VHH binders against EKC/KEOPS complex subunit cgi121 (cgi121). Designs and how they scored, part 84

Target 1, 174 residues: EKC/KEOPS complex subunit cgi121 (cgi121), of Schizosaccharomyces pombe (q9p7j3)
Amino acid sequence: MILPLFPETQVHVFVYENVSNCAAIHEQLISQNPIYDYAFLDAATILYKKQVYSAIIRALEDRRDEQMKTKTIHSEVILSLSPKTEISSAFRQFSMTKKSKNIVVVKIDSKLTEEEEFERLDKLVEGNRVEFSDEELQKLIDFKVLKKNYKLDPSTLENPLASILSSIALRGYS
Short names: E, the ipSAE of ESMFold2; O, the ipSAE of OpenDDE; V2, 0.75 times the mean of E and O plus 0.25 times the DockQ between their complexes.

## First folded at step 10 (VHH)

Design qh7 (from qg47 with D56R W105E; framework vhh_6qgx_2; at its last look DockQ between E and O 0.01; V2 from the best seeds 0.00; counts 0 for: pae E 10.1 > 2, placed apart)
Fold by OpenDDE, look of step 10:
Structure qh7 (fold): chain B 174 residues (1-174), chain A 123 residues (1-123)
Amino acid sequence: as target 1 above (174 residues)
Amino acid sequence: QVQLVESGGGLVQAGGSLRLSCAASGFTFSDYAMAWFRRAPGKEREFVAAITYSGRSTFYTDSVKGRFTISRDHAKNTVSLQMNSLRPEDTAVYYCAATYSWDYETPRAYDYWGQGTRVTVSA
């Protein structure tokens, strides 16, 4: 996938359900294994494709503007999902944990085709790939977690996407 | 034991062509991206070309684009570099390398290296 505003940056997003080895993946991430150079998100926290894209775009903009707050573009994606500025908070809110069952995996600056990336990633993730779509994401979301992460209330729940995107876009500007 | 053995180097005139080959053994060839690096006299080792594990994607340094072509043969566990329109500045020892990482342009990212084959391009 090529983003219009970032034509030189190839991005891939994958969704896995019923992942059995999240704990193992998490250990590799902690160890900073370069083979696991992805953003691993808990699918329970993701409701829309646009939420993910918005975070990716925000991260890329931060990198472009030399305003990254985290060490890597993938960690910046995780941070960008959060309305909070604290890195640790963002990771607690959105990053895959040892207990996660469903995950969204983002690759920035991919040098591989989507198919190649999938084949490689499929060796790391023990789960079932599903379509990256709002429909599939809605099946995996935990609304309690979503409401908590973005402080959604009855007035914003009618159009949660707008609230989420605003939170992402305006992080650090409140 | 892991081995990468380069061949095909030699002396050629400017504008000429040369085909390098690298034979890999001792590891799962199909899992690794393969690349060519080169080191010119008095210079550091630099990236030349890479090919993904599947062979479906290739990458080149700007100075060799349109002139060099990297390819691999999974059946033979080989990677090749077809070099056309050679220039004196292409003179170097060419190294074959294998990596499991995503950083194809960084020497440190590569797990295995060949001993190199010398390419000399005369003016």
Scores: ipSAE 0.023, ipTM 0.444, lowest interface PAE 4.1, mean pLDDT 93
Fold by ESMFold2, look of step 10:
Structure qh7 (fold): chain B 174 residues (1-174), chain A 123 residues (1-123)
Amino acid sequence: as target 1 above (174 residues)
Amino acid sequence: QVQLVESGGGLVQAGGSLRLSCAASGFTFSDYAMAWFRRAPGKEREFVAAITYSGRSTFYTDSVKGRFTISRDHAKNTVSLQMNSLRPEDTAVYYCAATYSWDYETPRAYDYWGQGTRVTVSA
């Protein structure tokens, strides 16, 4: 996928359900294995496609403007999902953990087609790929986690998109 | 209730300048990407410029690059279009629009529209 604002940057997003090897993937991420150069997100924290794309756009804006806070563009995506500027908090709240069951995986600066990137990723993830869509994301979300991560009150929980996007947009301004 | 109210249109000679403004109310302004579209007589509505919800990225149709500048002011809840070096071909009704979609150029992606302000550029 090519985002209009970043026409030279190819992005792919994948969703896996019923992942059995998150602990193994997590160990590879801690070891900084370059084969695992993706952003691995816990799907329990992601309700909308736009949530992911807004974080990607924010991370790419920060890279373009030399304002990145983390070492890699993929770690910057994880930070960009957070309403707070603290790197450790963002990873704690949004990154895949050893206990995650469903994940969203982002590849930025891909030189491969979506199918080619999937073939590589599918060798790393023991789970079932589903469509990256609001319909599938809604099946995987944990609303208690979402409410906690974005400090949503009960009045906004039914329609939380505006609050979530505001949190992504205003990180670092509040 | 959401409102987008454009102002600043008018009659100007070719080579002149105008500044359009769009006042936003009834929604959280910082949550939305903002854009200007225009409709020339007998033509379809076309994309002119967009600015991301953060204000850090802008996008322009090719025919206005270098001449038009979009900006937003979160304190005033306004988006502006500075239009320099105007040409008769820029004559149109200009519409302010708001979206929280990532597809900034497509009119169908926009949730809210203003009523428009007329810009006429005399030869």
Scores: ipSAE 0.005, ipTM 0.358, lowest interface PAE 10.1, mean pLDDT 85
ESMFold2 (binder alone), look of step 10: mean pLDDT 88; pTM 0.899

Design qh8 (from qg47 with D56R R108Q; framework vhh_6qgx_2; at its last look DockQ between E and O 0.60; V2 from the best seeds 0.00; counts 0 for: pae E 8.3 > 2)
Fold by OpenDDE, look of step 10:
Order: sequence, then C-alpha cells, then structure tokens
Structure qh8 (fold): chain B 174 residues (1-174), chain A 123 residues (1-123)
Amino acid sequence: as target 1 above (174 residues)
Amino acid sequence: QVQLVESGGGLVQAGGSLRLSCAASGFTFSDYAMAWFRRAPGKEREFVAAITYSGRSTFYTDSVKGRFTISRDHAKNTVSLQMNSLRPEDTAVYYCAATYSWDYWTPQAYDYWGQGTRVTVSA
C-alpha cells in the first residue's frame, strides 16, 4: 500500500494468527538476519489499523526529518507505537516475543507487491494469515495489555482509538 | 537495585591484551542483550560490541573486529570483553550496558549502564 503523505514509500502490513514459530522468528530478529527485515509486533497489543498506520507514519516522519531515535525504520515503528520514549520499553510493550501467538508484521520500503511480499513472508511465518482489519485485530487483542501500554482508564475506554493516537502523537511532549 | 559493575581496565602497552568483565545484578540478565561501549577522550560514546541474550550472536564495530571478543556467562550473570592487539586508539572508558531491544548500536536503546572502567593503551 501507499500512504498519501509518503507516496514513494511502499508499506505492507500482514496479520498472522496461531503462529507456531515465534521463538524461531525472534531468534532471527535478535541476530539481525536481514531476511527478517520487518517490524514484528505482538498482535495482543494492537487494536486498530490506525494505530499501526499512525506508528508507521510517525516513523516515516522521523526518518524524513532525520530524527529517528533507532537505527532502523522498523525499530522506529516499534518505538512509535509506544507512549514512552524509551526504546527498550517500546520493545517490551509492542514487539513480538518468543511466546507470542499472533503477530502483526510491517514492512517498510518494500520493493515487492503485497502478494510477492506475502509469499516471501509466508516462508518465514508458520501461521495463518488473516485480514489486516479492525475486526480481525479485535479478535487478537489483549485488552489488559492494551490498557497497560497506553494507561487507559474507564474514561478513555469509551474511545480508545483517540487515546491511543494521542499517546502516539504526543510521545515526548508530556 | 540494578547494577552493572565493570572491571578489568588498566594500563597496557600497545599490542597487549586486557579482559574486561561486567557483573550484572538486579534484573533478569537472561532477557537482555549485553554490550560494551567506550568513550575516548574528547569523543562521544561509541558502540564496541554486543551479544544477544542467548549468546548465539555477536556484533562488533569495525575497528575492533578480529581483535575483540564479547562473551557472556549466564550462570554468573557476567559479560566479558576480551581485547587483544590493543592500540592506542582503543584508549577509553569502557561501559557495560543492557538492552531488551535488538537495536544494539543505539545507546538510547539501553536501559542500564555501568560506571565504566578505564582502559589506557600506551604507544
């Protein structure tokens, strides 16, 4: 897909459920295997497509403005999901873990079509691909984790998206 | 309380060797990648080496490749840096650091830092 504000940057997002090899994937990530050049997110922490898009956009903006806090655009996406400025905290909050079962995978600067990228990624992920939609994400979310990550309270739970997006947008401004 | 305590620094002649050690406590050591950074006089802190939480992969800055070896001991909660063929340009305060992320070369990614140990390499 192409983001309106970044027409030259191709982005793909995939969702997998019941992934059996997250531990193996995680090992590849930490070892900096270039084949695994994606942002692997724990789906339990993602509720909305707009949440992901907002993080992607922020990461891209940071890159554009030469203000990235992390080395890679994908790690910046992970950071951008977090209301906290600490990189390690963002990884704890949002990145896929060895124990993850459902994941959201983000590819920035893809040179492939979505289908081609899927074929490539499908070789790496042993799970079931589902639609990247709010409906599917809602099935995978852990609200306890979500509430914790974004410090949601009963007043913000009425519109968690607004709160989440505000948290993302205002990171570092509190 | 989280602590990273470096040791092993000192004065050594060019071509010599030193082994730095970092003892970690106060956090789940096995969950963190460990790294060494250094700050030379008049320079900014720079990445030297990192090792994954599993110890299976290591990373080095180019200038130390082939000379330095990072390792970790999970039983002792220690990370070490074997420094061989030391050069005057290796003179610096060396810091041990821990991160949950895999952004190893980014100082801001690290949650915990040691106080550092001074390494001086004479010509």
Scores: ipSAE 0.865, ipTM 0.920, lowest interface PAE 0.6, mean pLDDT 96
Fold by ESMFold2, look of step 10:
Structure qh8 (fold): chain B 174 residues (1-174), chain A 123 residues (1-123)
Amino acid sequence: as target 1 above (174 residues)
Amino acid sequence: QVQLVESGGGLVQAGGSLRLSCAASGFTFSDYAMAWFRRAPGKEREFVAAITYSGRSTFYTDSVKGRFTISRDHAKNTVSLQMNSLRPEDTAVYYCAATYSWDYWTPQAYDYWGQGTRVTVSA
C-alpha cells in the first residue's frame, strides 16, 4: 500500500522466489556490509502486502517518536512484524535465515527509483523476482508458521488479516 | 537445555593479557553468530566483539580494536576472546552470547547468554 503519512520516505519492496544464496546474503548482513542495508524477510512468514506495510509504518512511527529499539530502521521493520516485544524472537521468526528459499526485501529511505534499486538488489540476490502482491505472497506463505507466529485461533481463521494488523499496530513498547 | 559457560576471567595488571573461553551446548552451534558483551560496575551491557556463524567476519567496538581478538572453534563448540594490552577501563563482567540473526550490536537481539566471568584490571 501507499505510505501517505511518510511522503518524504521512499520505500521499495521486492519479492524473490527460489533464492539460492540466502546463506551468503545472511553472512553479509551479519558482517554489516552497507551494500546489504535492507530488511530481508522470510517469505514463509508473510501472507499480505498490508502485513509488510503495517510493519514499515510502525517502524517509521517509532523512528519519528524516538522509540526505536533496534539499531537500524530495517531491523526495526523485522521487530515490527512481531506481536511480541521480545526482539530476539522477532528476528528468529521473521528474518531471512541461511536456510530460507523465498524472501521479501524492504528498502527504506531509498534515494533510487524502483528500477534502479532493483538493478542493485538483483546483483545481490540469486533468485527470481516476482510481483509484490497478495497473490504471489499466498504462493510462498507457510500457513503453519503464520498461525504460530500470530497465535491465530479458530475465531480469527476467517479474517486473519485483522488479527495480524492489530498485533502489529497495538504491540506495546518493544 | 541451552548453556553458555564462560571461563578465563581473573585479576591482571594493566598491560597484561587474558583469554576468555565460552563453552556452548544444547543448540546447533554452527547456526549462530557469537558475541562477547561486558558490563562495568554501574553501567549497562555494551557490545565488545562478535563473530559470524561461519567465522569469516569479526566485529569489535572501537575501544578494543587491535587489542582483542574473537575466534570460534566449531569442533569444540567454543568461542574465545583474546584480550591483550588490558586497561583499567576493561574491568567488567564479560558475557558470552549467541544470536540467530544479524542485529548483533543490540543485547536484546540475542537468544542465549552465559552467566558471565569477571575481569579486573589493576593499575
Scores: ipSAE 0.014, ipTM 0.469, lowest interface PAE 8.3, mean pLDDT 87
ESMFold2 (binder alone), look of step 10: mean pLDDT 89; pTM 0.903

## First folded at step 11 (VHH)

Design qi1 (from qh22 with S54T; framework vhh_6qgx_2; at its last look DockQ between E and O 0.95; V2 from the best seeds 0.73)
Fold by OpenDDE, look of step 11:
Structure qi1 (fold): chain B 174 residues (1-174), chain A 123 residues (1-123)
Amino acid sequence: as target 1 above (174 residues)
Amino acid sequence: QVQLVESGGGLVQAGGSLRLSCAASGFTFSDYAMAWFRRAPGKEREFVAAITYTGSSTFYTDSVKGRFTISRDHAKNTVSLQMNSLRPEDTAVYYCAATYAWDYTTPRAYDYWGQGTRVTVSA
């Protein structure tokens, strides 16, 4: 996938359901195994494709402007999902945990085709790949978690996408 | 009431050893990676060492590799830093810190900090 504002940056996004080895993946992440150089997100926290794209774009903009708050572009994606500025809070809110069952995986700066990247990633993730779509994400979301992460109320729940995107875009501007 | 309390600092001659300890309380210790940072006179705070949530992996700044060892005790909620072959350039206030993330070298990633313990290495 190519983003219009970042034509030189190749991005891939994958969704897995019923992942049996999240604990093992998590162990590799905390150990900073370079083979696991992805953003592993808990799918329970993701409702829209645009939510993920918005976070990716924000992270890329931060990198472009030399304003990254985290060490890596993938950790910046995780931070960018959060309406909060605290890094640890963002990780707690959106990053895959040992107890996760469904995940969204983001790769930035890929040198591989989508299919090649999938083959590589498929060796790491023991689960079923599903389409990266709003329809599939909607099946995996935990609305309680979503409401908590973005402080959604009855008024904003009528159009949660707008609220989520605003939260991502305006992080640090409150 | 989160607390990180460092101990073990002091004056030591070059080539000597010290063991720093940090006692943690007020949070779920096992959910956090632990680290040591240091601030030398006239310098900014810098990363020294980190240990993962489970203790399975450790990370060090280049200047202390082979000399310093970080460890943790889950039963006691403590993290330690064994410092061997100390050098005058190791003189600093050493801080214990805790993070839920795994961005270990980034100070902003850390939620909790101790007050620090002073280490002075004489030539």
Scores: ipSAE 0.773, ipTM 0.885, lowest interface PAE 0.7, mean pLDDT 95
Fold by ESMFold2, look of step 11:
Structure qi1 (fold): chain B 174 residues (1-174), chain A 123 residues (1-123)
Amino acid sequence: as target 1 above (174 residues)
Amino acid sequence: QVQLVESGGGLVQAGGSLRLSCAASGFTFSDYAMAWFRRAPGKEREFVAAITYTGSSTFYTDSVKGRFTISRDHAKNTVSLQMNSLRPEDTAVYYCAATYAWDYTTPRAYDYWGQGTRVTVSA
């Protein structure tokens, strides 16, 4: 997918459930293996497609404006999901860990079609691909984690999307 | 409370060696990547070396490759920096730091910082 404000930037998002090799993938991420240059997110933290796209847009805007805080665009997506400015905390709260079971994977600056990128990614991830949709994401979310990550109170749980997107958009205005 | 305590700094002649140590407490050491940064007088902190939380991979700035070795000991919760073939330009305050992230060269990625230990290399 090409976002209108970023016409030269192709983005793909994949969702996998029942991933058996998160520990192996995590080792590749910490060793900075360039084959694994994606944002690997824990699906337990993602409820909406718009949550992911808002983080991608924020990361791309910060790159365009030379305001990135992290070294790579994919690490910037992880930071951009967070309502806070602390990079290490954002990784702790949103990134895939060795204990994750379901993941959301983002590729920015892809030169491949979605299916071509999937073919590469499928060699790395031992799990079952599901649709990137709000319906599938709702099956994988942990609402206790979501509430904690975004400080949602009971009233916002009826309509959490606006609160989540506001948190992403307003980070850094403290 | 979280503490990172550096030790082993001092005065050494060019060509000599020095070993820095960093003792960690107040957090789960084995979950964190560890790094050394340094600040020369009048300069910003710069990345020196990092080691993954497992110890499986190490990273170095170009000017120290082949001369410095980072290592970690999970039993003692310590990180060390062995510095060989020291040069006057290595003179700096050296800081130990810890992060969950794998963005190792970016100071802003680090949660915890030590107070620093001074290394002075005389010509």
Scores: ipSAE 0.547, ipTM 0.821, lowest interface PAE 2.0, mean pLDDT 91
ESMFold2 (binder alone), look of step 11: mean pLDDT 87; pTM 0.884

Design qi10 (from qh22 with S54T S56T; framework vhh_6qgx_2; at its last look DockQ between E and O 0.93; V2 from the best seeds 0.71)
Fold by ESMFold2, look of step 11:
Structure qi10 (fold): chain B 174 residues (1-174), chain A 123 residues (1-123)
Amino acid sequence: as target 1 above (174 residues)
Amino acid sequence: QVQLVESGGGLVQAGGSLRLSCAASGFTFSDYAMAWFRRAPGKEREFVAAITYTGTSTFYTDSVKGRFTISRDHAKNTVSLQMNSLRPEDTAVYYCAATYAWDYTTPRAYDYWGQGTRVTVSA
């Protein structure tokens, strides 16, 4: 996918369920293996497609404006999901861990078609690809984690989308 | 209360060695990557070395590669920096730091910082 305001930036998003090798992927991430240059997110923290796209847009805007806080655009996506500006906390809250079971994987600046990028990613991830859709994401979310990460209260739990998107858009302001 | 306490700094002649140590408490040490940063007078903190929470990978800035060695001891909750072949330009306050992230060279990625230990290398 190409975003209208970022015409030279191709983005792909994949969702995997029942991933058996998150511990091995995590080791590659912490070792900064360039083959694993993706944002690997724990699907338990992601309820909506718009949540992911909003974080991608925020990261790309910060890159455009030379306001990135992290070294890579993919780490900036992880930070951008957080309502706070603390990098380590954002990784703890949203990044895939060695214990994760389901993941959302983002590739920014891809030079490949979606299916070509999938073929590369599929060599790295031992799991089942599912559609990147609100329907699939809702099956994988942990609402207790979501509530904690975005400080949702009972008044917002029936339809938390606006509250979540506001948190992403207003990070660093509140 | 999270605490990182550096020790082992001091005055040393060029070509000499020092070993810095950082004692960690108040958090699950084995979940965090550990790093050393340094700040020379009038400069920003710069990355020196990092070690992953598993201990399987280490990273060094180019100017110290081959001279400095970072290590960690999970039994003692310590991280160490062995500094050999010291040069006057290594003179700085050295800080121990901890992060859950893997953006090791960026100071703002680090949650916890020690107070620093001074290293002075005389010509």
Scores: ipSAE 0.555, ipTM 0.819, lowest interface PAE 1.9, mean pLDDT 91
Fold by OpenDDE, look of step 11:
Structure qi10 (fold): chain B 174 residues (1-174), chain A 123 residues (1-123)
Amino acid sequence: as target 1 above (174 residues)
Amino acid sequence: QVQLVESGGGLVQAGGSLRLSCAASGFTFSDYAMAWFRRAPGKEREFVAAITYTGTSTFYTDSVKGRFTISRDHAKNTVSLQMNSLRPEDTAVYYCAATYAWDYTTPRAYDYWGQGTRVTVSA
């Protein structure tokens, strides 16, 4: 996938359900194994495709403007999902944990086709790939977690997408 | 009441050794990666070493590789830094820090910091 504002950057997003080896993946991430150079997100925290795209765009903009707060573009994606500026908070809120069961995986700056990237990633993730769609994400979301992460209330829950996107876009401007 | 309390600093001659210790309390120690940073006179705070929350992996800045060893004790909620073959350029205040993330070299990633312990290496 190519983003219009970043034509030189190829992005791939994958969704896995019923992942049995999140603990093992997590161990590789914290060990900074370069083979696991992805943004691994807990699917329980993701409700919309646009939420993920918004975070990716924000991260890419930060990189372009040399304003990244984190070390890597993938960690910046994780940070960009959060309405908070604290890095560790963002990781707690959105990053895959050893207890996760469903995940969203983001690859930025891929040199491979989507299919090739999938084949590579499929060797690392023991789970079932599902479509990256709002319909599938809706099946995996934990609304309690979502409400907590974005401080959603009865008024904002009428249009949660708008609230989420605003939170992502306006992070650091409050 | 989160606390990180460093100890073990002092004056040592070049080529000597010191062992720094950091006692952690007030948070779930086992969930956090631990690290040491240092700030030399007139310089910015810099990453020295980190150890993952499981203790399975360690990371070092290039200048201390082969000389410094970071370790942790989950039973005691402590992290240690064994410093061997010390050099005058190692002179600094050393800080213990804790993070939930894995951006180990990024100071902003760390939630908790100690007050620091001074290490002075004479020529």
Scores: ipSAE 0.709, ipTM 0.874, lowest interface PAE 0.7, mean pLDDT 95
ESMFold2 (binder alone), look of step 11: mean pLDDT 86; pTM 0.878

Design qi11 (from qh22 with S54T T99S; framework vhh_6qgx_2; at its last look DockQ between E and O 0.79; V2 from the best seeds 0.00; counts 0 for: pae E 2.2 > 2)
Fold by ESMFold2, look of step 11:
Structure qi11 (fold): chain B 174 residues (1-174), chain A 123 residues (1-123)
Amino acid sequence: as target 1 above (174 residues)
Amino acid sequence: QVQLVESGGGLVQAGGSLRLSCAASGFTFSDYAMAWFRRAPGKEREFVAAITYTGSSTFYTDSVKGRFTISRDHAKNTVSLQMNSLRPEDTAVYYCAASYAWDYTTPRAYDYWGQGTRVTVSA
C-alpha cells in the first residue's frame, strides 16, 4: 500500500491471532535483530484500521519534517499511537510484550509485495493470520486497555474513534 | 521516588581501568533497559553502552567496543561499566539512565537519569 502523501513509501499491515511465540519475538526486538525490523503492536490496544493508519501517517509526517523522536520509523509508529510524547510510556502501552497473544505488525519502506512480505513475516510469527479489518480488530481489542490508554470516559467509549484520532493528531499541542 | 546514583568516578592515567556503578531504586529495575551516557566538556551527551532489561544483549558506541563492558545485577539493582584501556578522550561526566523502550542510543527515550560521576583520564 502507498499513501497519497508518501508516494515512494510502501506500507504493509498484518494481523495475527493466537500467537504462541511473542516471548521469543520480544527477545529479538529488544536485541534489535534487523530481521525483526517491524512495528509489533499488541492487538489488545488497536480497535480500528484508522488508528493504525493515523499513527503511520503521523510517523511519516514527522520523518518528512525531520521531527522524529525515535531512531526508527517503526518505533516512531509506536510513539505516534500515544496521546503523549514520552517514548518509554508509548512502548509500555502499545508495543507487543512477551505476554501478548494477538498482534498487529506494520512494515514501512517495504521493497516487497504484500505477499512477499507476508512470507517473510510468517516465518517469524507462530500464529494465525487474520484480515486487517475493523471486524477482526474488534474481536481482539481489550476495551479496558483502550479506555486507559486514551483516557476515555463512558460517553466517549460509545464513539471512541474521533477521540482516539484526535489524540494521535494533536499529540504535543495540549 | 526514583533514584539512580552513580559512583566509582575519579582520576586515572591513560591505559588504566575504572569501574563505574549505578545503584537504582524506586522502580522495577528488572523491567528497564539500563545505559551509560557521557558528556565531555563543551560537548553534547553521547551514548556509551546499554544492556537489555534481561541482560541478554549489550550495545556499545564504536569508540569503546572491546574496552568497556556493561553488566547488571538484578539482586543488587545495579548496573556497572567496566572501563579498561582508558584514553584521554574518555574524559567526561558519565550518566546512568533507565528506559522501558529499546531505542538505546536516544537520550530522550530514557525516563530516569542519575546526577553523573566524573571520569578524568590524564595522559
Scores: ipSAE 0.493, ipTM 0.784, lowest interface PAE 2.2, mean pLDDT 91
Fold by OpenDDE, look of step 11:
Structure qi11 (fold): chain B 174 residues (1-174), chain A 123 residues (1-123)
Amino acid sequence: as target 1 above (174 residues)
Amino acid sequence: QVQLVESGGGLVQAGGSLRLSCAASGFTFSDYAMAWFRRAPGKEREFVAAITYTGSSTFYTDSVKGRFTISRDHAKNTVSLQMNSLRPEDTAVYYCAASYAWDYTTPRAYDYWGQGTRVTVSA
């Protein structure tokens, strides 16, 4: 996938459910294995495609403007999901953990087609790929986590997308 | 409440050794990567060493590789820094830090910090 504002950057997003080896993946990430150069998100924290895209765009903008706060573009995606400026907090909120079951995987600056990237990633993730769609994400979301991460209340829960996007966009400005 | 308490600093001659220790409390120690940073006089805080949450991997800044060893004790909730072959340029306040992330060399990745322990290496 090519984003209109970033035509030189190819992005792929994958969703896996019932992943059995999140702990192993997590260990590789912590160990900074370059083979695992992705943003691994806990699907329980993701409700919308636009949420993911907004975070990706924010991260890309930060990189473009040389304002990245994290070490890598993928970690910046994780940070960009959070309304908070603290990196560790963002990871706690949104990154895949060893206890995760369902995950969203983001690849930025891919040199491969979506299918080729999937073949590579499929060797790393032991789970079932599902469609990257609001429908599938909705099945995997934990609303308790969502509400906590974005401090949603009964009024904002009527249209959580607006609140989420606002939080992402205004990170560092509140 | 989160606490990181460093100890073990002091004055040592060049070529000598020190062992720093950091006692952690108030958070799930096993979920966090632990690191040591240092701030020399007139310089910015810099990464020294980090150890993953499981202890399976360690990372070092180039200037301390082969001389410093970071370790952690999960039973005691401590992280240690064995510093051998100390040099005057190692003189700094050493800080213990904890992170849920894995951007080990980035200070902003660390949520919790100790007050620091001073290490002075004389020529």
Scores: ipSAE 0.531, ipTM 0.785, lowest interface PAE 1.0, mean pLDDT 94
ESMFold2 (binder alone), look of step 11: mean pLDDT 86; pTM 0.883

